VH-VL binders against q96cp6r367to538. Designs and how they scored, part 12

Target 1, 172 residues: q96cp6r367to538
Amino acid sequence: SGRLLINSVFHVGAERLQQMLFSDSPFLQGFLQQCKFTDVTLSPWSGDSKCHQRRVLTYTIPISNPLGPKSASVVETQTLFRRGPQAGGCVVDSEVLTQGIPYQDYFYTAHRYCILGLARNKARLRVSSEIRYRKQPWSLVKSLIEKNSWSGIEDYFHHLERELAKAEKLSL
Key: E = the ipSAE of ESMFold2; O = the ipSAE of OpenDDE; V2 = 0.75 times the mean of E and O plus 0.25 times the DockQ between their complexes.

## First folded at step 7 (VH-VL)

Design vB (framework fv_livmoniplimab; at its last look DockQ between E and O 0.80; V2 from the best seeds 0.00; counts 0 for: pae E 9.1 > 2)
Fold by ESMFold2, look of step 7:
Structure vB (fold): chain C 172 residues (1-172), chain A 121 residues (1-121), chain B 107 residues (1-107)
Amino acid sequence: as target 1 above (172 residues)
Amino acid sequence: QVQLVQPGAEVRKPGASVKVSCKASGYTFTSYYIDWVRQAPGQGLEWMGRINPSGGSTKYAQKFQGRVTMTADTSTSTVYVELSSLRSEDTAVYYCARGEYEWGSYTFDYWGQGTLVTVSS
Amino acid sequence: DIQMTQSPSSLSASVGDRVTITCQASQSISSYLAWYQQKPGQAPKILIYAASSLQSGVPSRFSGSGSGTSFTLTISSLEPEDAATYYCQQSYSTPYTFGQGTKVEIK
């Protein structure tokens, strides 16, 4: 597996948590705006059954580059799996490809969201991430890729965890 | 438990504006979109747009762009739709509805009882 | 805009009859289709979401089927309280659109 970023229980049912994270919800739109993502588009979920579906998100993210482009384009593909139509929880695998950054052809990031229903108004969210290499970079370049990528991944998911905690309290 | 409460009727002359309220209760107001759907007498349903109550962002059907405005007041859990430059063909029942995403589909699970807006000279 | 066309526009049937209403989309909408019931003077009420999932509290005599461009609402045994107008609605893309309605009357 990769690095674990979130392993938290929220006072929100599994179905509500899934809707907040994986639909075109007010929560998701607000969160992405706080991250300063722009040009956000979400495709409809599509698939053979309600238990196995895919969607694509595209957006523009800010990057720190004082000497060149200040933003990068992202394509994120999400795959949702659920054991049955009324199962308590789901797994979503995300693959994130970023264009306009150094060494973009060498790697992409992958994230697994696991939602487990614990009670009617309680669920656990686990998120783990990994960096997947298409090409093996030299060791110094690999260190730079990993430092920058993990910094961004950790900031994103820590912020997400914070915003989920705020949102659950407003529903109580 | 979820309720959306609207006024019963409004009468306006052509060229005027109307503002219809929709008071929500029984759920977390800022966690769901509110959509507006209208129905002319004896006719079908027409989606007008939606508002995100937490941020105030909106999406309007192109047909209404420029003369529809939706706002939300989180302190009173109330959404408003305002339609300007009214014409006789705007005579309709205006419904507010709560949008729900289930398995990626977007449906209207709770509806207000509607406000009849009559535009006549 | 995605056009939704319902058939028939109206029908008259007896209590106990099986009633079938069809909805056709102008392009594929996958399974992003809902069915609503509306009685005179009332707001619409959701019956079916995601093409085939029954909303909580809706009688089991209602069912939905279909995917892509062709969808069906079925009432397995018509009851007197089912006299109403039925609408389909797509949520594949905005603007969300409804069929023109099917009026169901009891003979």
Scores: ipSAE 0.007, ipTM 0.615, lowest interface PAE 9.1, mean pLDDT 88
Fold by OpenDDE, look of step 7:
Structure vB (fold): chain C 172 residues (1-172), chain A 121 residues (1-121), chain B 107 residues (1-107)
Amino acid sequence: as target 1 above (172 residues)
Amino acid sequence: QVQLVQPGAEVRKPGASVKVSCKASGYTFTSYYIDWVRQAPGQGLEWMGRINPSGGSTKYAQKFQGRVTMTADTSTSTVYVELSSLRSEDTAVYYCARGEYEWGSYTFDYWGQGTLVTVSS
Amino acid sequence: DIQMTQSPSSLSASVGDRVTITCQASQSISSYLAWYQQKPGQAPKILIYAASSLQSGVPSRFSGSGSGTSFTLTISSLEPEDAATYYCQQSYSTPYTFGQGTKVEIK
């Protein structure tokens, strides 16, 4: 029940693209600001190996739903599977828990980033997302969760894709 | 090639302000942080702060908060650090450096040649 | 703030010698440790990042090891051009901090 939201090739090396998206990069900071995320914190990547690491993001997001709070606290856990500089690319799994929203205990969202190196200055980014349910909601509630979640997710990643495209042009 | 160019030297009296420039070239200016690191004569390295040329957001070391201001001019690809209320202890070589994330580790891969700031009465 | 302590503060060695410099962090910094070389009148130059990764263009005689709180820079065979002051730097959290430096002189 997942959706492929980004499947694009950028004229940016895989390693660089990874750093842009998964470090405390100027690109990421700017992007999150554009999304009007506030109180952003990024933990360092940590793990037992260089190939498998985790970090935690916390931030506050604006909520556009007229029925509910105007903002929500988010805890995002990212797991990095690094292939190394030679293979080029990585996979990042992200679990996003949003607090302070209706039915928050029913679900969370999960995203998988796949960066594939195609050439020295060329990489493919694939992003897929899904809504994961911790418990089964009523049909009407599920519909509401789906509608609201996908709207936000799609907007976020569409915006990300656009900003990456802009950054790509600036790097050329 | 990546280059960071700074002025050679500045002389100021105690209580004055100094503004040091760092002109970047050879890369996408807004895609990398610029950090400032100073080094007193015969001493070690001291991190002052970082600026995101994209948007101008800054992080300063607490030691310098209230006295330091970092700015970026995207039109000229130049970053500035201004230090006010200068003291003799502020006499140092001030370096700008490009911050790079390499596999999650933040390092300074390119440096300016440094600007000697002398504070003397 | 995280304090970085290097040892020794200075050393003198002969060409061909194995040189070891240690850096101790006041708290765990995982592998977020870099080593820099600075020659007189020059800006620092990065040698090692992520504790053990050799920066491009740096001679293979340089190596880094360690994690957590204890780190080591090793020069397997000292060359005359290696006379310099070396600094460790943690990038685990701001403010980024450096060791006090280790001056390496050639006998």
Scores: ipSAE 0.306, ipTM 0.783, lowest interface PAE 2.1, mean pLDDT 93
ESMFold2 (binder alone), look of step 7: mean pLDDT 94; pTM 0.953

Design vC (framework fv_livmoniplimab; at its last look DockQ between E and O 0.62; V2 from the best seeds 0.00; counts 0 for: pae E 10.0 > 2, grease 19.2 > 18.9)
Fold by OpenDDE, look of step 7:
Structure vC (fold): chain C 172 residues (1-172), chain A 123 residues (1-123), chain B 107 residues (1-107)
Amino acid sequence: as target 1 above (172 residues)
Amino acid sequence: QVQLVQPGAEVRKPGASVKVSCKASGYTFTSYYIDWVRQAPGQGLEWMGRINPSGGYTKYAQKFQGRVTMTADTSTSTVYVELSSLRSEDTAVYYCARGEYEYLWGSYTFDYWGQGTLVTVSS
Amino acid sequence: DIQMTQSPSSLSASVGDRVTITCQASQSISSYLAWYQQKPGQAPKILIYAASSLQSGVPSRFSGSGSGTSFTLTISSLEPEDAATYYCQQSYSTPYTFGQGTKVEIK
C-alpha cells in the first residue's frame, strides 16, 4: 500500500531536475541541511552501464520521539534507471534503512522517483512511497510504525516539493 | 552567458592573509557550486575546495583546512576565498570555477572558469 | 587521495598528426574523468567530461576514451591552435585531483 506524495510539473528540464535531486547538487545539500540531516555522504553513481546505476547515501536524521534516541543513522540505496539521452527522464528507486530506532528490524521504507520530460524546460516529478516489512509485527506495533513513518515521509516530500517550487521560481 | 570575474593580482607578505573575489553572472548563482583551484607558476592544478553559494556550505581540501575560508554573498553573486598564514609556496594563480554535474553519470566538472588572480607572496 | 598520472609530460608534433595523451588513476574512478586544455595566460577549458563526452563547442578532433584507471585523450589531427597544456581531472571523490599536465607543442 504505497502513497503518491508528489505529482507535480516543474518548469525545469528533466535533465536539470535529475541533477538537482540525484547528484551532489547545491540544491540537494541545502535541502538536506534544512531537514537537519547531518554527516551526509554520497557515493558516486556506479554501474555496468549508463542506463542502470547505483549509489549509497548515509546520513544522520533527528528523531522527534521523546522516548528513545535523539538521532538515527540512515543508509539509503538509490538505483537509477535512465532513459535514453534523447528521451530524457529517469526512475530512481530508493531504499531507506534506518538504524537505532524502535522496531528497525521490522521494516524499511522505499521510494520511487519518476522524472518525465515534457518539454525542454518542463518536467513532471512523481514520487511514491511505501513501507516494506521484513517481519510481520503485532498489530499495535504495525500501527506505530505506520504512524511514525508516514508522518516523517510525508513531511519530507512535502518539504521537497516546496523547495523545488522555490528553486523553480529562482530559475525563471 | 556565464561569466566569473576575478581581480587581476594581489601581493602579500609571508604570514599575511589574502582574500580573492569571484563575481558570477549569467546564471542562477545559488544553483551551482563554486570551486577554487590554484596553479603555482609553471606547475599543475590544485583543487582547494568548494562552496555552496546557497547557505555557504563548504568542503575544503585537507591541505588547506585551518587556513582557507570560502564565503558567498548572494546579494552580489560573489564568492570569496581567503587564505591565511601565507607562505611563498602559496604564490599562484587562483581560479574560481563553476562546478557542473553532467546528466549521465553526475560527473562533477568545471565548465566555466574565472580568468584567475595572481597572488604573490614575497618578503 | 587519488593520484592522476599523465603521459607523456610533453610532446612535440606536427600539424595534422594524431596525438594521444594518457592518464592513469591510482584507483578506479569509473568514468569520472574530465580533460582540460590550458593555453598560456588563460584559465583551463573543459574539453571532455565523463571520460568520453565532448563538451559543447569543442572541435570533434578531440575525443576521450577509457574507464576505470586508464584514460586517453586523442587529437585526431593536430591544429596549430591546439598547442597547450592538457590536464586530466578525476571527479570520483574529493579532493578532486588533476594530472600533472601534458604540454603539446607544434613543430
Scores: ipSAE 0.371, ipTM 0.803, lowest interface PAE 1.6, mean pLDDT 92
Fold by ESMFold2, look of step 7:
Structure vC (fold): chain C 172 residues (1-172), chain A 123 residues (1-123), chain B 107 residues (1-107)
Amino acid sequence: as target 1 above (172 residues)
Amino acid sequence: QVQLVQPGAEVRKPGASVKVSCKASGYTFTSYYIDWVRQAPGQGLEWMGRINPSGGYTKYAQKFQGRVTMTADTSTSTVYVELSSLRSEDTAVYYCARGEYEYLWGSYTFDYWGQGTLVTVSS
Amino acid sequence: DIQMTQSPSSLSASVGDRVTITCQASQSISSYLAWYQQKPGQAPKILIYAASSLQSGVPSRFSGSGSGTSFTLTISSLEPEDAATYYCQQSYSTPYTFGQGTKVEIK
């Protein structure tokens, strides 16, 4: 049902990789700037345990829309799962709701990040994504939604993978 | 060995500005924040803000918004804080400190500090 | 802003004594708390992060505990070199704020 976008091993420990991706880190801020995201806010992580927490990001993204606005507002809700405080890795599910795009009422995107510790300075990152529908579009509209959404999702995550690889090399 | 090197002292008149440097060494400069914390004579510690050297992003304490500017020069591994419209109550030791997140364990902490720059604002 | 209040403001103790310092937050900060030591004329030095985790290179006589709004730094057996001012710092939300400090003196 989803599409695998990243499945790579980095010479960065699982906890450092988590910090790079899921805190207000220098890596994350630099990456979002390269993507031209603006008005970025991040809430603290909060929840009933360290094994199940949630945060909300809001930001403005550029969009290619020749017939209207050149940017869109985004709310991204991230939910973190760990099996215990000593677990090597985590799973983060994100749900991305975008306003100011065609058919915004029909769908949102969901992304799963899986970090698995392989050694003290080595971890695997897997990212998969899917498009979730709120309303059933007819076939032509669905094809347009999926074509445009997957193009953006693939560009974003391939860029993320490249930037993680650069950060790994610079740190070594 | 991680080091943050600052100048020792600066003297200014009220209404002037001051720009304090902090040169980092011994680690990958763009992988950590640099925060500025000041301490008035006989007083406690006051967080002023932070800069991401990688992207130049800043977050300032509201108290200083409009008077403070932080910049980073990645080619020299140096950050700067500039404070304008100085008042006598700005007399303090200004520290730069390296920030590290440990978000799942509830900390953003300052693991290495410069030795501080005494800024004196007097007529 | 989250206010951090330390107690006591100062104390005097003998070498070998157990010393406790408390820090109270004006709202819950979960475990987002650090402790720092500062000697006169020097920069602060981190001791404890995440409320209870000992920083590398810090003697094991230092320990931290607490969560939510109430936190404690303990020195199990005071040494002469521990004479300093101690600060707690919350990192739950910006602006990051410090307690007003606790001065520890040796008798």
Scores: ipSAE 0.006, ipTM 0.591, lowest interface PAE 10.0, mean pLDDT 87
ESMFold2 (binder alone), look of step 7: mean pLDDT 93; pTM 0.945

## First folded at step 8 (VH-VL)

Design p1 (framework fv_livmoniplimab)
Fold by ESMFold2-Fast, scan of step 8:
Structure p1 (fold): chain C 172 residues (1-172), chain A 123 residues (1-123), chain B 107 residues (1-107)
Amino acid sequence: as target 1 above (172 residues)
Amino acid sequence: QVQLVQPGAEVRKPGASVKVSCKASGYTFTSYYIDWVRQAPGQGLEWMGRINPSGGSTKYAQKFQGRVTMTADTSTSTVYVELSSLRSEDTAVYYCARGEYDYVWGSYTFDYWGQGTLVTVSS
Amino acid sequence: DIQMTQSPSSLSASVGDRVTITCQASQSISSYLAWYQQKPGQAPKILIYAASSLQSGVPSRFSGSGSGTSFTLTISSLEPEDAATYYCQQSYSTPYTFGQGTKVEIK
């Protein structure tokens, strides 16, 4: 049901990589602009523990399908689990709810980001995703949901991986 | 205990501006949106917009774009809505409400409300 | 903008009655619909979110159903404290919009 989307080493320390992806960083702002996401709003991280924090992102995404709506609204909730200082890195779980697409009430998507520090200026990023169903779709509807959802998810994370590779070269 | 506290009433002349406050307590102020919803006497509810108190980003209903400004002061946990070029049709109770997304469905709801400020626009 | 239309505009019922209020959206809003209760002189209070999910602390006699363009709020056994105006609200897209309200009075 799940897929591995990124499993790569970057010459960027774990803390810097976390900052790039999970703060209101210039990298994140630039990446979302390249994706043509609009109306982007980031809530602050909140929680009573440094090891368990949550935030909400809202944004509008473009839809390239010539048939149907031109854009959709997204609500993404992220939960951050910090590793100890010696291990370095973190885990972030993301739940993405998209409004304005066919069969939107049947499903949402979930992503897990795992950052593991390997050296002072070197970290591994692993991203896996799955489609979660709120209602049981018919097999033909499920096939349509999965085809379109995986296409979008794979495009997003391939683009992210390419932009991270560019960013690490510029930081050298 | 979560509370949103607003003044009871404001009176303005046509063409003036009004700034209504909403003071939050009992939760982490910067972790939730605050939305503004107004209600004209004897009429229904009308959404005006929202603000993220962290950073101050806003989203306004198109009807109010150009006349409405929402701001937040994190040092006092207070959100403001300012409406300019007031008309008699702006006479309404103005509510602040805490906005929240349901994590499973992504539905946006208002779980706590201020008691409202009656803004009267008259000569 | 998405238009929300409620029916009836008002109703009068007896304690113990089953009351149903309907809400129609001008376009499909999936399940992104909430119901609020407002008593005179008070702010609205949320009852139902995501069309059918009961808000914590709300009596179980309240229930919601529907998806797409047609929604209902049901009070299974009306109590005197339920005299109020009820509003539906779509959260599918901004600007968020409310129905015109349904006034429920006790006979």
Scores: ipSAE 0.005, ipTM 0.503, lowest interface PAE 14.1, mean pLDDT 86

Design p10 (framework fv_livmoniplimab)
Fold by ESMFold2-Fast, scan of step 8:
Structure p10 (fold): chain C 172 residues (1-172), chain A 123 residues (1-123), chain B 107 residues (1-107)
Amino acid sequence: as target 1 above (172 residues)
Amino acid sequence: QVQLVQPGAEVRKPGASVKVSCKASGYTFTSYYIDWVRQAPGQGLEWMGRINPSGGSTKYAQKFQGRVTMTADTSTSTVYVELSSLRSEDTAVYYCARGEYEYLWGSSTFDYWGQGTLVTVSS
Amino acid sequence: DIQMTQSPSSLSASVGDRVTITCQASQSISSWLAWYQQKPGQAPKILIYAASSLQSGVPSRFSGSGSGTSFTLTISSLEPEDAATYYCQQSYSYPYTFGQGTKVEIK
């Protein structure tokens, strides 16, 4: 049910990598724009502890289906966890709800990002994803959901990994 | 300077138990895992399990489940591995090693190692 | 358990030679692979982590490559002090497992 999509070391510190991926950063804005996401809003992080924070993103994604909807609306909830003050990294759980697609009430997608600091200017990023079902679709419907969802997820994270590598290379 | 210090050689009879210590220094003891890896004479490396000194949670290889116990004493910065019901096949050098601290357990490198303790099981 | 298989089990080479050691995982482990060097009577020492990242303080003649199920450790120009047994290790899932080792001897 789950898949590992990124498991790479970047010559960027854990705090900077977290900022690039999980703040309103120039990197994130540029990446989402490259993905052709529109109407992007990011709420600020909030929570009772610096070790447990939550935020909500909303955005519109393009759909390449010539016969159906041309776009869909997304609500993404991210929860950030820290193991403790001594840990150089974080875990972010993301739940992605898409509206305006067939079978939208059957499923949502979940992603886990793990950032581990290895040195001042070096961190590991691990990303895994899964499709979660609220109700079980027929085998044919499930195959369509799985095919389309994994295609989109794999494209997104492959593109993200490439852009992180480029940003790493351009860093002074 | 990071150091992991283990005791000298131990000899036990079959059926007995052995408890090997690993004293850490030169870093924040509770910020890193300690893993135990053994090596039979002339053989390769075998992972036994790990302990988080912060709280004492453990993960053991299934092969040793029921025979192995790992504990940590934060007041002395010392980790222990205890292996019971010893067999001749348990004759090995036992190493402790420092593992990275992380949120999803199972993904660590071993950057510093103890010098090893030879445990010989013979009648 | 994930099984790690190394090839060759041993090799002999001359100073200055390029040496390659291969490691195969029984299932995909992405890049969760480390390489260790062990000299007789000593504890292992880490050389490479995350399949291709050189550990601080390790000579640049050591390099790692690969992802998924197939991995390689390369010594670009063998030095006398490189005579040792080399182990690959997966950290993708518990229990962590090591390859059987590759012994490198100098001619």
Scores: ipSAE 0.000, ipTM 0.464, lowest interface PAE 15.5, mean pLDDT 85

Design p11 (framework fv_livmoniplimab)
Fold by ESMFold2-Fast, scan of step 8:
Structure p11 (fold): chain C 172 residues (1-172), chain A 123 residues (1-123), chain B 107 residues (1-107)
Amino acid sequence: as target 1 above (172 residues)
Amino acid sequence: QVQLVQPGAEVRKPGASVKVSCKASGYTFTSYYIDWVRQAPGQGLEWMGRINPSGGSTKYAQKFQGRVTMTADTSTSTVYVELSSLRSEDTAVYYCARGEYTYEWGSYTFDYWGQGTLVTVSS
Amino acid sequence: DIQMTQSPSSLSASVGDRVTITCQASQSISSYLAWYQQKPGQAPKILIYAASSLQSGVPSRFSGSGSGTSFTLTISSLEPEDAATYYCQQSYSYPYTFGQGTKVEIK
């Protein structure tokens, strides 16, 4: 099921926060490097309008499991939504397909980022995540998938929130 | 309760223009797109275009480009579609529909529809 | 334009039957597909969005599946009120396009 991972106000305007998170920004590049992600490739945003854009990210993540694979390949598809070209804020849906892990064909993870502008230099970021199943696993397999997936998801977004707070202080 | 209210029927001669209204109520008018979809008698659905009532930006299907104009009046929560140079094949029910990107999966959907306006083009 | 082709164009079935309608896109549209129900003289009503998500208030006997170019709408146990024309709709690319419709009649 779904979890709320970030629900915080940052002293950064909505447009700048969007650029930090969803462009090929110094913030994003530094954050991914800090996470030890390698082979990072970002496609440009493309789509049928400025209100509906898609891009694909590919990268390799380290796995901390000492007895399992040491790394896995990720394909992340992001879809950006705005109600109009002049809308203040956006929603980005992210679908994350991880390859090179047990049960990789059973599930994927989904994240929703919601940026809401509150003032010229202030925005709220909400991030929620969900594990989605393509095949119904046995209860024990489901438990293992959820334990491992939520651990990784929570670590990632906890780290992201900390780095955003740090970047916020530099923007003041 | 969300409602989109349209007039029942309009009759025009070939070469004329028709302007169909869609009055919205029961929600924040500027928070949703309004799309126009028409349906010729006995035929399927055809998307004509969309307007964002917040700011008035529009996107039209190329087939109608140059003949269609969509406008919004935020003071009356009313959207209009105007189609010019009418021909007999423009005879159809014209629906307005509330459009939104579904933030869960990225689909664009029409969750509430007007009852439709039958536009008849005849000599 | 992305062409949406439905099959069958029409079908007749009995109350309690499982009904399956398919929709083919002329190119990959990922999961950017919705299904609508239209009864005679009425506006369409949304049933499914994002290929497989049930719209709030829609009976659970309706379900959707598929991705890419091939999609299915299933009615697990047909009821009399389900007699209608069903349309698929892609929102992947402009112009948004609908299938030609599948008419479901009750025997």
Scores: ipSAE 0.000, ipTM 0.473, lowest interface PAE 14.0, mean pLDDT 86

Design p12 (framework fv_livmoniplimab)
Fold by ESMFold2-Fast, scan of step 8:
Structure p12 (fold): chain C 172 residues (1-172), chain A 123 residues (1-123), chain B 107 residues (1-107)
Amino acid sequence: as target 1 above (172 residues)
Amino acid sequence: QVQLVQPGAEVRKPGASVKVSCKASGYTFTSYYIDWVRQAPGQGLEWMGRINPSGGSTKYAQKFQGRVTMTADTSTSTVYVELSSLRSEDTAVYYCARGEYTYEWGSYTFDYWGQGTLVTVSS
Amino acid sequence: DIQMTQSPSSLSASVGDRVTITCQASQSISSWLAWYQQKPGQAPKILIYAASSLQSGVPSRFSGSGSGTSFTLTISSLEPEDAATYYCQQSYSLPYTFGQGTKVEIK
């Protein structure tokens, strides 16, 4: 039970789009700041080959709830796949563990980013997400987890798509 | 290889401040948190706080809020903890430690430690 | 704050003995628990992370188990070099907290 969050074409080349999203780019720094993420730490990419790389991000996110904690700590692991060294386009799998929220030991969220080059200075970004369960919650708890998680995920990727559209206009 | 190097000892009078350094080498300095943990003589371990060297953001234990300041200098790969309004109860060995998240099992641990700095507060 | 309570506070055992140390959390911390060893005059050294995962380079006689609120560190066959104080640590929420320590002495 995954959901498609972004499936859009941007007038930005595939390698530039990858650099914007998956390096310590000015775009990524600005976007995370707009989301009010704090304590951001990015590990370097590492792995056995240039086509299979892994990194860990840690950061603190604000939580909008009337009662309870106002922030939570996140550990996000990203795995990058591409067909060959220096090939355009990529797939990035992201696993997001959030601490300081109710039922945190029951679940985590997963995202898949697909970048496909269409032409010089033109690429498609597709993002899908799902909630993965480490323990099976009963129906009331599962409903609560899914309501809150999907709200946050949809807000995040809608905001990302909007900011990419703005950045695209500056590149044209 | 990863190393965290601290000075051996510091002596201060009650009411003074002390600033302890921790110089990191052997890894990408801005990719890991540095946490500070102290240990009073014959006592257990007490977490004081954490700094992200990428940007300098901090989180402190409430007990030390208002007396502790953590800073990072990326040009020298050095983290500092400064504790003010010193009391005799602040006499302790102060350790810096590298904070690491394990992506598969979801834990945060201290995988490398400095050798510790003994801070003595006495009149 | 999450309180961590270890039992026993100290123990004496012989080389070759099986030693068990327990750690109780005041609330569920899932598997967000680590164990550290500290010898006199030295910094702590990590042994176990995520409740049961052995840190690289740590002898296989050390093992961890448990989840939720109850955790155990086991030394299957005590060696002379294992005389130390052992600490559990939760990383489920800030502030991170340690148990009071268990001192292991060899008779």
Scores: ipSAE 0.006, ipTM 0.520, lowest interface PAE 13.1, mean pLDDT 86

